# VH-VL binders against A disintegrin and metalloproteinase with thrombospondin motifs 9 (ADAMTS9), part 15

Target 1, 201 residues: A disintegrin and metalloproteinase with thrombospondin motifs 9 (ADAMTS9), of Homo sapiens (Human) (q9p2n4r1735to1935)
Amino acid sequence: LPQNCKEVKRLKGASEDGEYFLMIRGKLLKIFCAGMHSDHPKEYVTLVHGDSENFSEVYGHRLHNPTECPYNGSRRDDCQCRKDYTAAGFSSFQKIRIDLTSMQIITTDLQFARTSEGHPVPFATAGDCYSAAKCPQGRFSINLYGTGLSLTESARWISQGNYAVSDIKKSPDGTRVVGKCGGYCGKCTPSSGTGLEVRVL
Key: E = the ipSAE of ESMFold2; O = the ipSAE of OpenDDE; V2 = 0.75 times the mean of E and O plus 0.25 times the DockQ between their complexes.

## First folded at step 5 (VH-VL)

Design w09 (framework fv_lumrotatug)
Fold by ESMFold2-Fast, scan of step 5:
Structure w09 (fold): chain C 201 residues (1-201), chain A 119 residues (1-119), chain B 107 residues (1-107)
Amino acid sequence: as target 1 above (201 residues)
Amino acid sequence: QVQLQESGPGLVKPSETLSLTCTVSGGSISDYYIHWLRQPPGKGLEWIGYIYYSGSTNYNPSLKSRVTISKDTSKSQVSLKLSSVTAADTAVYYCARSGYEWLPYFDYWGQGTLVTVSS
Amino acid sequence: EIVMTQSPPTLSLSPGERVTLSCRASQSVSSYLAWYQQKPGQAPRLLISDASNRATSIPARFSGSGSGTDYTLTISSLQPEDFAVYYCQQYDSYPYTFGQGTKVEIK
């Protein structure tokens, strides 16, 4: 059995993009092979819950209830917001790129992402602009249920920004993660930068 | 192997428009933020601006009124135009890439091209 | 605008010596800090991102540390190819700014 999309092309003579079964770490997984007409096909994981539960947001709107935030929703003059318009955005994901050698999701591969508002936001990333100190407004959602994969216990996020707070909840099996991140242009992103480690269930 | 290569005139007259092109090979401009930076002789680096695959741009406020960055995806090229140049615009100009707008550290750089502004 | 100050401006050292370069920000940059190496006639090369994460293919003798306003780049045993100018860059706040550089030269 093939272990990657290049082997699908070589061993089975397949040349069309689509779903193929690959033997990964001793288990049979369904992987979407893209670029099969080239010598460098790419592996993607199709997300069963798609856009509704796999999204990333940099929140760029004014606060709905400022008084619910610390400091009555006050913004500090000594903390520069990166830009309400250019950083703000909402991206949803139908498929995510996987590196089968390292078993990491490549969060910056937006080939199967749709940006419905503002600017593209990488997978597993959230933040805000035009919020208040320590009042996170941005959200991300990950749902790997049905993919045969889950996040490892080493998958973690780091909060970035002087007034940033992150509230991240992971299911016990690692298939579901939701994050709320931000605090006056603060953000959270995977601790490895652009990668999220996964394992086969 | 990703490579970035700047090209354009090495001499521009005061008040004219400086025009440079960055050609990307070994990788797609659609996967990255492509930035322009410059370094005047004997001075530090200055960030000019970027463009993303969506066409979104952002510019350093000190240069914003004079700068335009554009792209041609079919040629894998990003262009910089800087209008109304003066001697203060004399610098080595670089293009570079980053993975995120809000993580703008630069993992690959072009070789740089010297632009001298003189009459 | 965040001002990045590097010190000292110049370090004169011999191969094999340990070198530490300092970078200070005018306000906290929350570890959104990168280090670059630049040799004469060449483009800058990324060494460290996020204050302490060594870039791919960068030798283990290079390390970064620090938090808040104070950051350091350390080269544990200086090699002949390490004589260069080193720059720090913050990306906590817009516009993104660089230090003026520290030149590491042979004694």
Scores: ipSAE 0.000, ipTM 0.431, lowest interface PAE 15.6, mean pLDDT 84

Design w10 (framework fv_ficlatuzumab)
Fold by ESMFold2-Fast, scan of step 5:
Structure w10 (fold): chain C 201 residues (1-201), chain A 122 residues (1-122), chain B 107 residues (1-107)
Amino acid sequence: as target 1 above (201 residues)
Amino acid sequence: QVQLVQPGAEVKKPGTSVKLSCKASGYTFTSYYMHWVRQAPGQGLEWIGEINPSGGSTNYAQKFQGRATLTVDKSTSTAYMELSSLRSEDTAVYYCARGYSEWLGSYYFDYWGQGTLLTVSS
Amino acid sequence: DIVMTQSPDSLAMSLGERVTLNCKASQSVSSYVSWYQQKPGQSPKLLIYWASTRESGVPDRFSGSGSATDFTLTISSVQAEDVADYHCQQYYSTPYTFGQGTKLEIK
């Protein structure tokens, strides 16, 4: 019967961070409760496919050798490019923050994110700098399979930047989204800003 | 090793459409923009448009907007230019050319096809 | 549109002479200028890009210079195989535009 992590603490006497079953919109979902020693525990969704299929990237390879690292619609991991863009980064996610009142993923909560390169990048966000105009290089990946949640039909992305382009593919059931975003110093972000709406399957 | 192979010639009647091909080999087709440039007999070079083979996005010179359509077939590494409502003034050699970009989508052309002579006459 | 104007329209040179070909842009194109050599019945071939960078395999006698609006292609010692039309191109902004060409002949 608990409907949030604060109720888990109050109704069940639990005080340890961990997975708990909560009743959310008439369904039992497994939610990770963090900060259970405090009066303000937070709810997170553990991702079944973890950080291998849940990541965000701002691609920061700058042309080092013009003949070997083209800006013309290709992404080359083996290219000798400078990595000097300060907003470049790669973040992968093992758990994502959920606001159970609004039913939104809080894309900027990076508590259970690992930033393996550069600057932290929010969930469901990608971009680049040092790519050609209309040649997106950044990537994001979302996989909610096995969480009991999916993105709503209203989930949308916007491209930001004068030369920005986005190529975003969403599965019909809303559990899988992949994006390729950028173009010069372009990016794509959820149209709702920092929140990404979900529903219970 | 890079080659762009085009047919030698095409003959069409005024008012018809033509679809010219450009088969690429010796590089990763989706990694480079493909451009189309024409040259009327005894005249200079005229840029028609560009296509990103990865996503299919296109950009055209204003003069060709609505008449030219650029497409690609990634499975065969082939680029196409279709030109509609042909006139005698469209008689020219049509080249495909690989775009090389150093910054901001600005392309010079490092490899050119041999060109297709399009003749538009009755 | 940026207009590219080449001069002269044609010239005839003796073997071994220094040749200078000019290209003027109607507005600044920074260094986004390329030069192409085109022999009769053949496709253009890239000679110079980024105003002054020689393409790999192009003989050292070819050099480019200039910036903003004024650009020059120089052949330090003309050879018989240099007979061709030479075209400059700006790639600073779309639509990309070419000069009308300069025809080089040997006397």
Scores: ipSAE 0.000, ipTM 0.440, lowest interface PAE 15.3, mean pLDDT 83

## First folded at step 6 (VH-VL)

Design x01 (from v07 with heavy chain L104Y; framework fv_amivantamab_arm2; at its last look DockQ between E and O 0.03; V2 from the best seeds 0.00; counts 0 for: pae E 12.5 > 2, off the site)
Fold by OpenDDE, look of step 6:
Structure x01 (fold): chain C 201 residues (1-201), chain A 120 residues (1-120), chain B 107 residues (1-107)
Amino acid sequence: as target 1 above (201 residues)
Amino acid sequence: QVQLVQSGAEVKKPGASVKVSCETSGYTFTDYGISWVRQAPGHGLEWMGWISAYNGDTNYAQKLQGRVTMTTDTSTSTAYMELRSLRSDDTAVYYCARSGYEWYDYFDYWGQGTLVTVSS
Amino acid sequence: DIQMTQSPSSVSASVGDRVTITCRASQDISSWLAWFQHKPGKAPKLLIYAASSLQSGVPSRFSGSGSGTDFTLTISSLQPEDFATYYCQQYDSYPYTFGQGTRLEIK
């Protein structure tokens, strides 16, 4: 059985992009092979829950007084704040790229991402310039349920920026992760040291 | 609308320095950075470096390190690029461009360009 | 440094033609690829960012595709104002680098 999309081409003579069953770490997983007409096809994982639960956001509102955290940290778009942070953005994901050799998600591949607002934001990444008072508003969501994959315990996020704060929650089975990240200005992103490593369930 | 307006053409002798300005408007200056790109006659585009208007962080092309200095003035929303020890091969059109940070660090708006001629 | 190689270096086409320009990166740059149009005496103009996102104000006849190492800029139906030099540029890592350019000339 093929272990990557290139082997799919070799063993099955396939040349069309699509879903294929690959043997990954001893189990059959459905992987989307893109670029099958080329000599270097890429592997993607189709997210069952799609855009609604797989997204990354850099929030665009900023408090006039960065020492405040109004509404007990709850997001209020009608806040008396600056709404001109043009570097903000919102991206959702239908497929994510996976490196089957390292078993890491390549968060910066946006081939099957949709940016509905502002600038594109990498997978598993969030941020804002909302406040310096530990009041993160940027959000990201990961849902790998149904893919046959889960994040490993080694998956870590780093906080970067001034007064950066992150609140990240992972489900016990590693298939669900939600995060709030921000600062003045701050973000969270998967650690380059550990990467966004996944395992086969 | 976003605008970047650069200073006028310069003629310099070898060994001299040149400082090009890039005045920005139409957006919050400190939300972005400024990249500088040049094009020598008959050649392609060459990235020179980047400066953050937010925190002053810089990254220069290695070939220009020691000769180039990028600065910003937040009070006037203006970026500056100084190139020292000028040589004939520094003759080029110099552009400033707005660029963000990391995933939004693409050059979406450009200045009109500044011709710098280095000649003895 | 990441090398960006464009193909072809030059192309002659007629109004109405479909034109395709390719760009290859020496290493995986994910989707951090931009396409620019450059005309003599003018500033470069951003066409595509994030490999496939169309910049605001750019005609829909321009499109970008690809990720990783191989990228493509397509002009579905060439217009007179499209004759120019086109550059790809990676912003995955410093130093940022451009392709050598593709000169699109009128046939």
Scores: ipSAE 0.601, ipTM 0.882, lowest interface PAE 0.9, mean pLDDT 94
Fold by ESMFold2, look of step 6:
Structure x01 (fold): chain C 201 residues (1-201), chain A 120 residues (1-120), chain B 107 residues (1-107)
Amino acid sequence: as target 1 above (201 residues)
Amino acid sequence: QVQLVQSGAEVKKPGASVKVSCETSGYTFTDYGISWVRQAPGHGLEWMGWISAYNGDTNYAQKLQGRVTMTTDTSTSTAYMELRSLRSDDTAVYYCARSGYEWYDYFDYWGQGTLVTVSS
Amino acid sequence: DIQMTQSPSSVSASVGDRVTITCRASQDISSWLAWFQHKPGKAPKLLIYAASSLQSGVPSRFSGSGSGTDFTLTISSLQPEDFATYYCQQYDSYPYTFGQGTRLEIK
């Protein structure tokens, strides 16, 4: 069985983008091969729970008084805030890119993302410019259930920016991660030292 | 309604310094950064660096490290770029451009450009 | 530094033609690519960001595609005002870099 999309082209003579079964780390995975007409096709994982459970957000509201964390940190449309943070965006994902050599999710590949508001936001990231009081509003969600993959225990997020804070929660099986991230202004991203490594279940 | 208005053309001798201003309007100044881009005669666009209007953080192109300083004045919504130890190959049109933070750093609005001529 | 290579360096075309300009990055930049239009004596104008997102106020005859290392700007039916130089620019990592430009001329 092929171990990457380039081998699918060579061994099976395939030239169409689509789902193929690949042998990855001794186990069978369904991988979407994109760019099969080229010399460098790319590997994607189709997310079973789709874009409703796989998204990244930079929140667009900024508090009038940034020293506060109103509503015990809950989000409200009627906040005393400005809807003018121009870095704001919301991206949702049907597929994510994976580097099968390193077993890393490539969070900045947005080919199978849809940006419904503002600017594109990489997978597994979130941020805001809401509050200096450690009151994160930006959210991301990862749901890998049904893909045959889980995140390894080494996956870590870092917070960047002024008053930056993150609250990251991982499921025990590594298939679900949610995060709240922000600052004045701040974000969270997967650590460059650990990356966003997955294992085959 | 977003506008970036730059200071006028400059003529300088080699070894001098130049400081170009970029006055902004039509948006909240601290929501964006400012990038500086130049174009020498007969050449393409060259990114020089970026400054955050929020906190003054900078990132300079490595070839300009030690010669360039970017600053902001939030009270006037103005960004500045100073280039020191000018050489004749620094002759160019210098642009300021509004950019987002981090991976939103595409340049959606540009100043009109400032011609800086360095000649002996 | 990420090198951006545009092709072709110039194109001669007529009003109404379809034109395709390509841009190749020296490493994977995902979708963090912008396209600009630049006319002599004017500031560059943003056309496309994030490889395929059309900037507000840009005519729909402009479109962008690609990810990773290979990107394309397409103008589906040239208009007289489209004759200009076009640049791609990566904003994946510092230093941000531009392609060398593609000059689109009247045939």
Scores: ipSAE 0.007, ipTM 0.507, lowest interface PAE 10.6, mean pLDDT 88
ESMFold2 (binder alone), look of step 6: mean pLDDT 91; pTM 0.909
ESMFold2, look of step 9: ipSAE 0.007; ipTM 0.427
ESMFold2 (binder alone), look of step 9: mean pLDDT 92; pTM 0.914
OpenDDE, look of step 9: ipSAE 0.073; ipTM 0.690

Design x02 (from w01 with heavy chain P105D; framework fv_modakafusp; at its last look DockQ between E and O 0.16; V2 from the best seeds 0.00; counts 0 for: pae E 9.9 > 2, placed apart)
Fold by ESMFold2, look of step 6:
Structure x02 (fold): chain C 201 residues (1-201), chain A 120 residues (1-120), chain B 107 residues (1-107)
Amino acid sequence: as target 1 above (201 residues)
Amino acid sequence: EVQLVQSGAEVKKPGATVKISCKVSGYTFTDYYMHWVQQAPGKGLEWMGWVDPYSGETDYAEKFQGRVTITADTSTDTAYMELSSLRSEDTAVYYCARSGYEWLDYFDYWGQGTTVTVSS
Amino acid sequence: DIQMTQSPSSLSASVGDRVTITCKASQDISSWLNWYQQKPGKAPKLLIYAASSLQSGVPSRFSGSGSGTDFTFTISSLQPEDIATYYCQQYDSYPYTFGGGTKVEIK
């Protein structure tokens, strides 16, 4: 039973990109193998809930008065805002890359992401330049339900930047994480010390 | 309108120092990194280093460490690159280029280039 | 340092031809690869960032794909104004490094 896409190529003679079953940590896992015509195929997990529940955002509006947190922190299209944060972006994900040796999500691989606005944003990342009053507007969402994977309890986020703040909520089973992150200007990313580690359910 | 305007061409002798300016307009100088890139005649592009105008933090490519100094003057919205102990292989066009932070660290606007000739 | 190997070093094609340029990284750089166009006497111009994202104002005939170590840049229908040297550049880790360039000419 193959344990990575390179073994699928070697043991089963497969030469096309596609979904394959791999034996990972003693369990079967459905893995999309990309680059199967090359010497270095890569492993991806197809997200069952797709881009509607798997996205990363750097919010593009900046408060005209950044010392405030209006609307009790709710996002409003009619805010007293400037639409001028040039670092803004929104990326959604159909598949995410996984390193099967370390069991970590490679958040910076965007091969199966779509950036619908502005700049690409890595998986599990959010930010803004909205307010100095700890009023985060940038959002990310992770939904691994149905993939056979969950995040381990060791996954942690760090906030970086001026007035940076984050509010990260994880489901008990590790399949869902949502975050609100921002500052003036600020972001949240998975901690480099823990990475974004997953386990097979 | 984003603009990066560099100082004019220079001719230098080996062992001398050159300092090139890059004045920006059309954006908030402290919101973006400023990078410097060397292009020798008939050759490709080489990254030299960057400065964060907000904090003053810098990082230099190992090839240029010890000879390059990159600075930012937020009172004039101007970045500078100083290259010392010049030698003939430093003859090149030098570009300033801006980038965002981390995953936004691609060079979306460039200066027009400054030709530095090191001879005799 | 991450070595970027760009191929071919030059090519000649007819107007309307599909042109493909490849770039290989010496190690996995995820999607952190840019493509630049440089015309003689001019600064480089960003065309593609993050391997496949088209920069604002760049014609849709330009595209990029790939991740990891193998990347491609495509001009779907070569135009006379596309005569230039094209560079890939990784920005996964310092020092940021460029490919050797591909000079594109019209025959």
Scores: ipSAE 0.007, ipTM 0.565, lowest interface PAE 9.9, mean pLDDT 88
Fold by OpenDDE, look of step 6:
Structure x02 (fold): chain C 201 residues (1-201), chain A 120 residues (1-120), chain B 107 residues (1-107)
Amino acid sequence: as target 1 above (201 residues)
Amino acid sequence: EVQLVQSGAEVKKPGATVKISCKVSGYTFTDYYMHWVQQAPGKGLEWMGWVDPYSGETDYAEKFQGRVTITADTSTDTAYMELSSLRSEDTAVYYCARSGYEWLDYFDYWGQGTTVTVSS
Amino acid sequence: DIQMTQSPSSLSASVGDRVTITCKASQDISSWLNWYQQKPGKAPKLLIYAASSLQSGVPSRFSGSGSGTDFTFTISSLQPEDIATYYCQQYDSYPYTFGGGTKVEIK
């Protein structure tokens, strides 16, 4: 059985993009092969729960007074803040790129992402410039349920930027992760040291 | 339309200070970082530093630390790069370039460049 | 600092040829890599961001691939207007650094 999309081409003579079953770490998983007409097809994982539960956001509001955290940190559109931060963005994901050699998600591949607002935001990433008072508003969500994959225990997030803070929750089985991240300005992103590593369930 | 317009060419003596400007239009100045990039004649690109016009925060490459000052004037939507103690090696084209957040630090818009010549 | 080693420093190819440029990072930079095109006397122009994302308005003959330390920039069919110097740039961490550039000429 093929172990990557290139082998699918070689073994099956396939040239069309689509879902294929690959043998990954001893188990048969469904992988979307893109660029099958080329010599370098790419592997993607189709997210069962799609856009609603797989998204990344850079929140666009900035408090006039960065030393405060109003409303006990709750997001409110009627906040006393700047509301025209055009560098903000919201991206949702139907498929995510996976490196089958390293078993890491390539978070910056946006081929099957939809940016509904502002600028594109990488997978598993969030941030804002809302406040310096530990008041994160940017959100990200990961749902790998149904894909046959889960995040490993080594998957970690780093906080970057000024007064950056993160509140990240991971399900015990590693299939769900949600996070709030932000600062003045701050973000959270998967650690480059560990990457966003996944395992086969 | 997004535009970054830089000030004109400068000719300076060694030891002098040069200050070049980058005036922006077509977007909210304080929403994006402004970077400066140096390019010596016939050479590659070298990142100098950035300013956040919103907060005024800056960061500089070590090579230019102590000699470079990057500022932003939000009242005129203009970023500045000041380089002191000029040397012949500072002869170069200097570009301002816009970027977003750190993970969006691709320079999608550039100024036209400002030539600075340092000669005795 | 992260060193970006770009190869080759120069190349000459015919119109219609496939052109490949490589960029190697001294450490893992994930996909935080951009590719720029600079024509003589002009400012650089963004072509590819995040290693493989095509900037809006850029022709589809331009592409990028790679992650970690090894990256590739490709022009599938070289056109006369593609005469320029191309640069990779990492934005994984400060200071941001550029490759040495690749001068592309037409035979």
Scores: ipSAE 0.082, ipTM 0.706, lowest interface PAE 2.4, mean pLDDT 92
ESMFold2 (binder alone), look of step 6: mean pLDDT 93; pTM 0.941

## First folded at step 8 (VH-VL; framework fv_amivantamab_arm2)

Design y01 (from x01 with heavy chain S52N D57N; at its last look DockQ between E and O 0.03; V2 from the best seeds 0.00; counts 0 for: pae E 13.2 > 2, off the site)
Fold by ESMFold2, look of step 8:
Structure y01 (fold): chain C 201 residues (1-201), chain A 120 residues (1-120), chain B 107 residues (1-107)
Amino acid sequence: as target 1 above (201 residues)
Amino acid sequence: QVQLVQSGAEVKKPGASVKVSCETSGYTFTDYGISWVRQAPGHGLEWMGWINAYNGNTNYAQKLQGRVTMTTDTSTSTAYMELRSLRSDDTAVYYCARSGYEWYDYFDYWGQGTLVTVSS
Amino acid sequence: DIQMTQSPSSVSASVGDRVTITCRASQDISSWLAWFQHKPGKAPKLLIYAASSLQSGVPSRFSGSGSGTDFTLTISSLQPEDFATYYCQQYDSYPYTFGQGTRLEIK
């Protein structure tokens, strides 16, 4: 069986974008091949749990008083806040791009993302400019269950920015990760040193 | 250097009230909350409640609701806990502790404790 | 309210021993659990937060693990200064609650 979308094109004579079975690290994976009419098709993984469980957020509210963490850090629509953080955005994902040579998720490829408000936000990232009191509001969620892939233990997040804080929760099987990230202003993103590496289950 | 210094030991009779102070230094008082925790003789630790030092919002343990009042004075960076209608089972060491925000709402610095004895 | 149950209630051990203390929550608290050391006449001291994160200044012989409902504090090689009572505490939801404590005593 083919090991990438270019081989699907060459070996099977396929010319249409769609789902194909590829042999990856000795296992069959269902991979969406995009750009099959060109010489440079790209590999994507369709997320079984889709947009509701795969999203990235930069939260748009900023506290009037950034030295506090009101509501014990719970999010409230009626906060004493300005809705004016220009970097804010929310993106959700039906598919994510994978580099099959490195087994890395390409978090900045948003071809199969929907940005429902604000700026596009890369996969596995979150942030805000809400509070200097370590009160993160931005969220991301990853759910790879059913894709045949899981994150490796090497996947790590970094916090960037003033008063930045991140709280990352990983499931034992590596198929679920949720994060709560922010600062004044701060974000979390996968470490460039480790990337967002996956393995075939 | 973060410090929480509490007022001295108190001896009270049943039905009285006690007010314990917690003077803080070495950090910006309004950036954190203050929790109060007590330990009766021979017993474990019991969380009593929390106060936001900036805006005065409180959350009290339900069993103490109506008997406890937590306040702050930002000009002196001091938190207060008042427990009313004292009973003999309120005999305990009372601690103040600095609390963070929701995901960091653990108690990283504690006062030295204040023994309150309630006896006839 | 979330009940926190520690085991054992006491441990008798020698210097150099590996000691394990467990804590069970009555419901899922994710990783929002702290461990404290408490010596008579002293304030409690934070050892571990977020189930596994070592507080600054705490010796590396202390470690924490677990998530959900089951949590463990481990002392890899017991030192004379480690004889104390140890408490777990959840900070997932109000009211925050403590385990009943585990006394670690000299054999």
Scores: ipSAE 0.006, ipTM 0.429, lowest interface PAE 13.2, mean pLDDT 87
Fold by OpenDDE, look of step 8:
Order: structure tokens, then C-alpha cells, then sequence
Structure y01 (fold): chain C 201 residues (1-201), chain A 120 residues (1-120), chain B 107 residues (1-107)
């Protein structure tokens, strides 16, 4: 059985993009092969739960008074704030790229991402410029359930920026991760810089 | 397949309490939350609250604060909703629904509903 | 609280018709919007999440659009089984709130 999309081409003579079964770390996983007409096809994982549970957001509102955290940190459009954070955006994901060699999700690949608002936001990334008072509003969500993959224990995030804070929660089995991230311009991103390490369940 | 199975209909007197159960299957219980939604006769859907099945965090509708308690039993993958100090306007069909793990609660799978009737 | 206002409250249509239901949020909820179908005696059924994502198993005749404050549910060609009450729901912030519902009836 093929172990990557290149091998799919070699072994099966396939040239069309689509879902293929690959042997990954001893288990058969369904992988979407993109760019099969090229010499460098890429592997993607189709997310079962799609957009609603796989998204990344950079929140665009900025408090007039960045020293406070009003409404117990709850998001409100009618806040005493400006709506001018140019880096704001919302991206949702149907597929995510996986590097099968390193077993990492390539979070910056947005080929199968939909940006519904503002600027594209990488997978597993969130941020804002809402407040300097530990009041993160940017959100991200990861749901790998049904893909056969889960995040490893080594998968971590780093907080970057001024007064950056992150509240990230991961399910015991590593298939779900949610996070709130922000600062007075702050964000959270995968710590590896290259992606998020995953394992085969 | 994901399933949510709720307990049977209840008839209660005003001032009493009711506890509805919602047994889940077909997914990892602690990877999601459970929301409770009710519908009174002739009215629309009303969100009651949410519980995280992993850490037990809850968020209740303000109008129900003090009267509602949501709990989970991970060993049985069951969620519970208790409503106290019942009154006639609590008469409704109560639904449990699978929700997001945290604060993005769309309800993708629902229980069959539990009719709770409050009458003197 | 975020108020969700649906329009119309009721609509009469025939099989094959194109039906459009709108939902307006009292504030910007980004794409944190879901659409549900509810039939008497049945559990509500998720149709659309994230404003425009079709739930698995839902016919493609259903579609959702919009972001921010204005959202639309469209049934491209109404089928007999589609007569029901439809609700929008925001999950941008607590408390989560539903629209008042749109009753889709047979003309």
C-alpha cells in the first residue's frame, strides 16, 4: 500500500486529485491527494467536522481602554472599542495539510481553507489586539475526530506579542483543541514553527 | 453513529424538581459539551445552558440561574439537567444536544426530547 | 443578549418553490450562526453551521449565506418533507439565542 501521494501515483497510476487510502504508521488512513498531476502532490486530511469546529480567528475589536476586561471577558459588538484591527480575520478549514514525513500538520497551508471575514488566519492560530488585561478574544478550534489522527502530547502553542495571553484546552485523546488567544496585539501559534505534531490513533 | 437518548416524560407539581438524563453514544463523550434547549408549547426554542463534559465547566441562561444544574457522568457518558422550583411556565419539551467542546456551541446531534409537565 | 430576528415569521410555499428565510442578529456574530429544522414531535435537526456549511447528510438544496448580522437560509427547490419550522441560532456569545422561528407551510 502506498505511504504517500507520490506512491499512489507510482503504484496505482493515479493522476487525479481525490481521497486515497495510505498506509501511515502501520494504519490505513484516508488522505486527500492534491496536485496529482504534478510531480509533487501534497497530502491533506479531510476534517469530518469541517468549518464549525475547525477555524482560526483574529479578533478585530480593540478596547478604547486597553487596561480593562469588560463583560467578564465576553465578546460584545457594542463594546467600547474600535473595529479597526486590520489583521483581523476568520478562516475555517475543510482539509488540512499534513507532512507525512514529519507527521505534522502544516498550519500555514490554506489551500482548503475558507476565509469568511478579513484576512486569512492559519490553522491552530488565534489573536487580537483587544486588551492588555488578559482578556483574549481570538479563538481557534481543532477537531480531528474521525480522521484517525490526534495531536501528540508534544503539540504546544506559544504566545507572541505584547501582553499576549493564551487559554488552550486539549481533549484527553488529543482530537480536540480549543483556544483563546490575544493581547495588546498578541497571538498564539504552534510552538514548532513548522506545524502541529500528530499521531495515528 | 452519534446518539443521544433522553429519559422519559415527567409530570411534576409546582415547586418540585425534575432531573432529565441524556445518555450519549457513538463518540468520545469528553471531547464535546452538552447543551440543553427547551420549547414551551406555542413558543420557540430556548437555550438553557451548556456543560463541558470534560472539565465540568458550565454556562447557564441568566433567567435560570439558581434553578438549573447541569452535570455529567463520564463513566456512563450521560448528561443530566436538573431544574428546581418548577412552575407552570417550565412546562416544555426539553432537549439535550451535543455541543462544541468550549464556546462555539452549535448543536449537531439532539436527543429525542423529554416532555416535562408542571401542573397543580 | 444578542437578539435574533427571523423573517418572515411564516411563509406559504409549494413544492418546487425557492424559499428564502432571513435572520438578523442585533450585533455582529461573524459566522457563528446555525440553522435548524424542527418538525412537530421530532428533535430539531441541524442544517447549516458556520453560516454556510452544510451539515453532513443534509440535502444540497439547503444552503446558508451571510456573515456579520444578516444571514439567509435558502431552499432551492422545496420538497414535501421540508415543511417545518426553521430557526437560526447564534453561538457567538453567551447566552446563545435562537430566532423566533419561521413556519414553512404548504400553500
Amino acid sequence: as target 1 above (201 residues)
Amino acid sequence: QVQLVQSGAEVKKPGASVKVSCETSGYTFTDYGISWVRQAPGHGLEWMGWINAYNGNTNYAQKLQGRVTMTTDTSTSTAYMELRSLRSDDTAVYYCARSGYEWYDYFDYWGQGTLVTVSS
Amino acid sequence: DIQMTQSPSSVSASVGDRVTITCRASQDISSWLAWFQHKPGKAPKLLIYAASSLQSGVPSRFSGSGSGTDFTLTISSLQPEDFATYYCQQYDSYPYTFGQGTRLEIK
Scores: ipSAE 0.006, ipTM 0.518, lowest interface PAE 10.4, mean pLDDT 91
ESMFold2 (binder alone), look of step 8: mean pLDDT 91; pTM 0.904

